# Miniprotein binders against a7tqs6: the designs that were tried, part 9

Target 1, 250 residues: a7tqs6
Amino acid sequence: MNEDGSVCNKILIAFQDNDQIANLKESVLGEVFRLDKANTNHDENIIKGLTWSTKYYEVRYDLYVDTFDDFEEWCKDLISSEYDDLREVLSGIIVIDSYTMEKDKIDQNKLLGQLGSVLQDKFFVFMNTNKDISQDVIDELNDDNSMQLTSDSGNSVEIINYHNVSNLKLNQYNEKIGFERVREIIDTCEWSGGHRVQTVEAKADSTDVDLESVFNRLKEARLKYLEIEDEDEREQFALEISNEFAEFLQ

## First folded at step 18 (miniprotein)

Design qS2
Fold by OpenDDE base, fold request of step 19:
Structure qS2 (fold): chain B 250 residues (1-250), chain A 100 residues (1-100)
Amino acid sequence: as target 1 above (250 residues)
Amino acid sequence: MSTEELLEELQQLWEEAYSTDDPEKFRELLERMLELAQEAMELAENTEDPELREEFREAMERLIKFIQRAIDAVDNGDLRRARRYLMWIELLMEIYEDLF
């Protein structure tokens, strides 16, 4: 429990149960959560007492590691009202599976949309292991999903490629991709009970910066950034946001 | 037994269930957890505050449901699913800790 008696932050990560994805589990856990192989007992579903650290804050979280063979069944459970209390204490969900563009699997996108709708204030990431899907296609899908977000619709799923076919570190919009993007999403998630790392420079104006307000602004900034189509406008906006947060953290 | 003592016993049984590789033992532990959750629900009937009583009842009903799902999964030979529900049972106990 947090010092305020709130439930500690929880992250759910779920892997498709196949040989291909099973081999990626250690890599994903290592790259995203910086877990050593020794801490990833293949049979452990709960990893407690983890710390997410950024330059601005540290938070404690527990990691729930799940596996599924039927994505539909897995999603339906999480979407159900029986999981309302569980979803409330989750900071977010990461799914590791093969994304499909096939019309016959309309079910995957529909399920992702449904799950995203109930995860309104939570991060939701789908990490694609299908090598046939280019980063450009992923970027377009994410843009389309972001544009469909009405003010009342929860956070859409962000699709992220596991593989870096182009060896690029950034997408066509100069955005982070792969594990770095996943980490960036988590950096901006809503945390319960964060310890602000007072950097030496930030010691001056001890304004009780509500971490919640910072996270909300980061989320809003992210959404606005994704709506900008022009690269120059994106760079300018990113600079403005960077300056705003720098000022906020001073 | 107090509700606090019941939670401690539930937590202990959960740890044993989480650590076991024997499906039969796992099932037995889940059955004991089910019994304890039912006992907790019965004890809650003595709560004077109706709102707190209802909240606790709903919490225990949810816990019971997840325990039962874990048992059903074991009975169906789906240990993965059983362990998933076991994972959620732990989180439910954490969420509802203040109600005990």
Scores: ipSAE 0.809, ipTM 0.922, lowest interface PAE 0.6, mean pLDDT 84
Fold by OpenDDE base, look of step 18:
Structure qS2 (fold): chain B 250 residues (1-250), chain A 100 residues (1-100)
Amino acid sequence: as target 1 above (250 residues)
Amino acid sequence: MSTEELLEELQQLWEEAYSTDDPEKFRELLERMLELAQEAMELAENTEDPELREEFREAMERLIKFIQRAIDAVDNGDLRRARRYLMWIELLMEIYEDLF
């Protein structure tokens, strides 16, 4: 629990149970959450007392690590009303699996849509391990999903490629990809209140930064950034946001 | 037993269940957790505040459901699923800590 008695921030990460993805687990946990091998017991489902650190803030969170063999069963549980209280305390969900474009597997996209619909204000990431899906296809899928986001429909899943075939650090729209994109999403997630956010620079008593307001602003900025089609306008907006947050650190 | 003592015992049993590799011991611990959650539900009936009583009842019903699912998973030989439910039981206990 937080000092205010609130439940600490929780992140759920779930891996498909196959030999290919099992080998990626350590890499994903290391790259996304910067977990040292020494701190990750491979058999631990719960990793408590982690710190998410950005240039602007630090927050405490707990990581819940799950493994599934049946994605449908796994999703149905999380979508159910029995999981309402659990979903409420999650900051977001990351799924590591093979994305399929097969029309006959309408079930994966449907399930992702259903789960997204109940994850209001939560980040939802699907990290694709299927190497046959290019970054361009992923970008198109994310664009289509973002356009379907109505304010009332919850959060759409963002699909992120695990693999970086092109050795590019950015997609065609100059956006972060892979683990850096996942980290960027988490940087802008909604954190539960009551976290004494220590600004990295100010060891000083600046009690006054309403981090909730900063996070909300980052979230709003992200949404607006995704709506900007023009690359020059995106860069300008990113610069404006960077400057806005730089002023908060002064 | 007070509700606080029940939570402490539940937490202790959870830690033992989380650390065990023996499916039989794991099942035994889950059964004991189920008994405690049922006892907690019975104690909730004695709560004077009706709103708090209902909230606590609902919380215990959820906890019981997840414990039962863990038991069913063990009985079916699905230890992965059992451990998943164990993970959620921990989170439920954390969410409902203030109700005890």
Scores: ipSAE 0.803, ipTM 0.919, lowest interface PAE 0.6, mean pLDDT 83

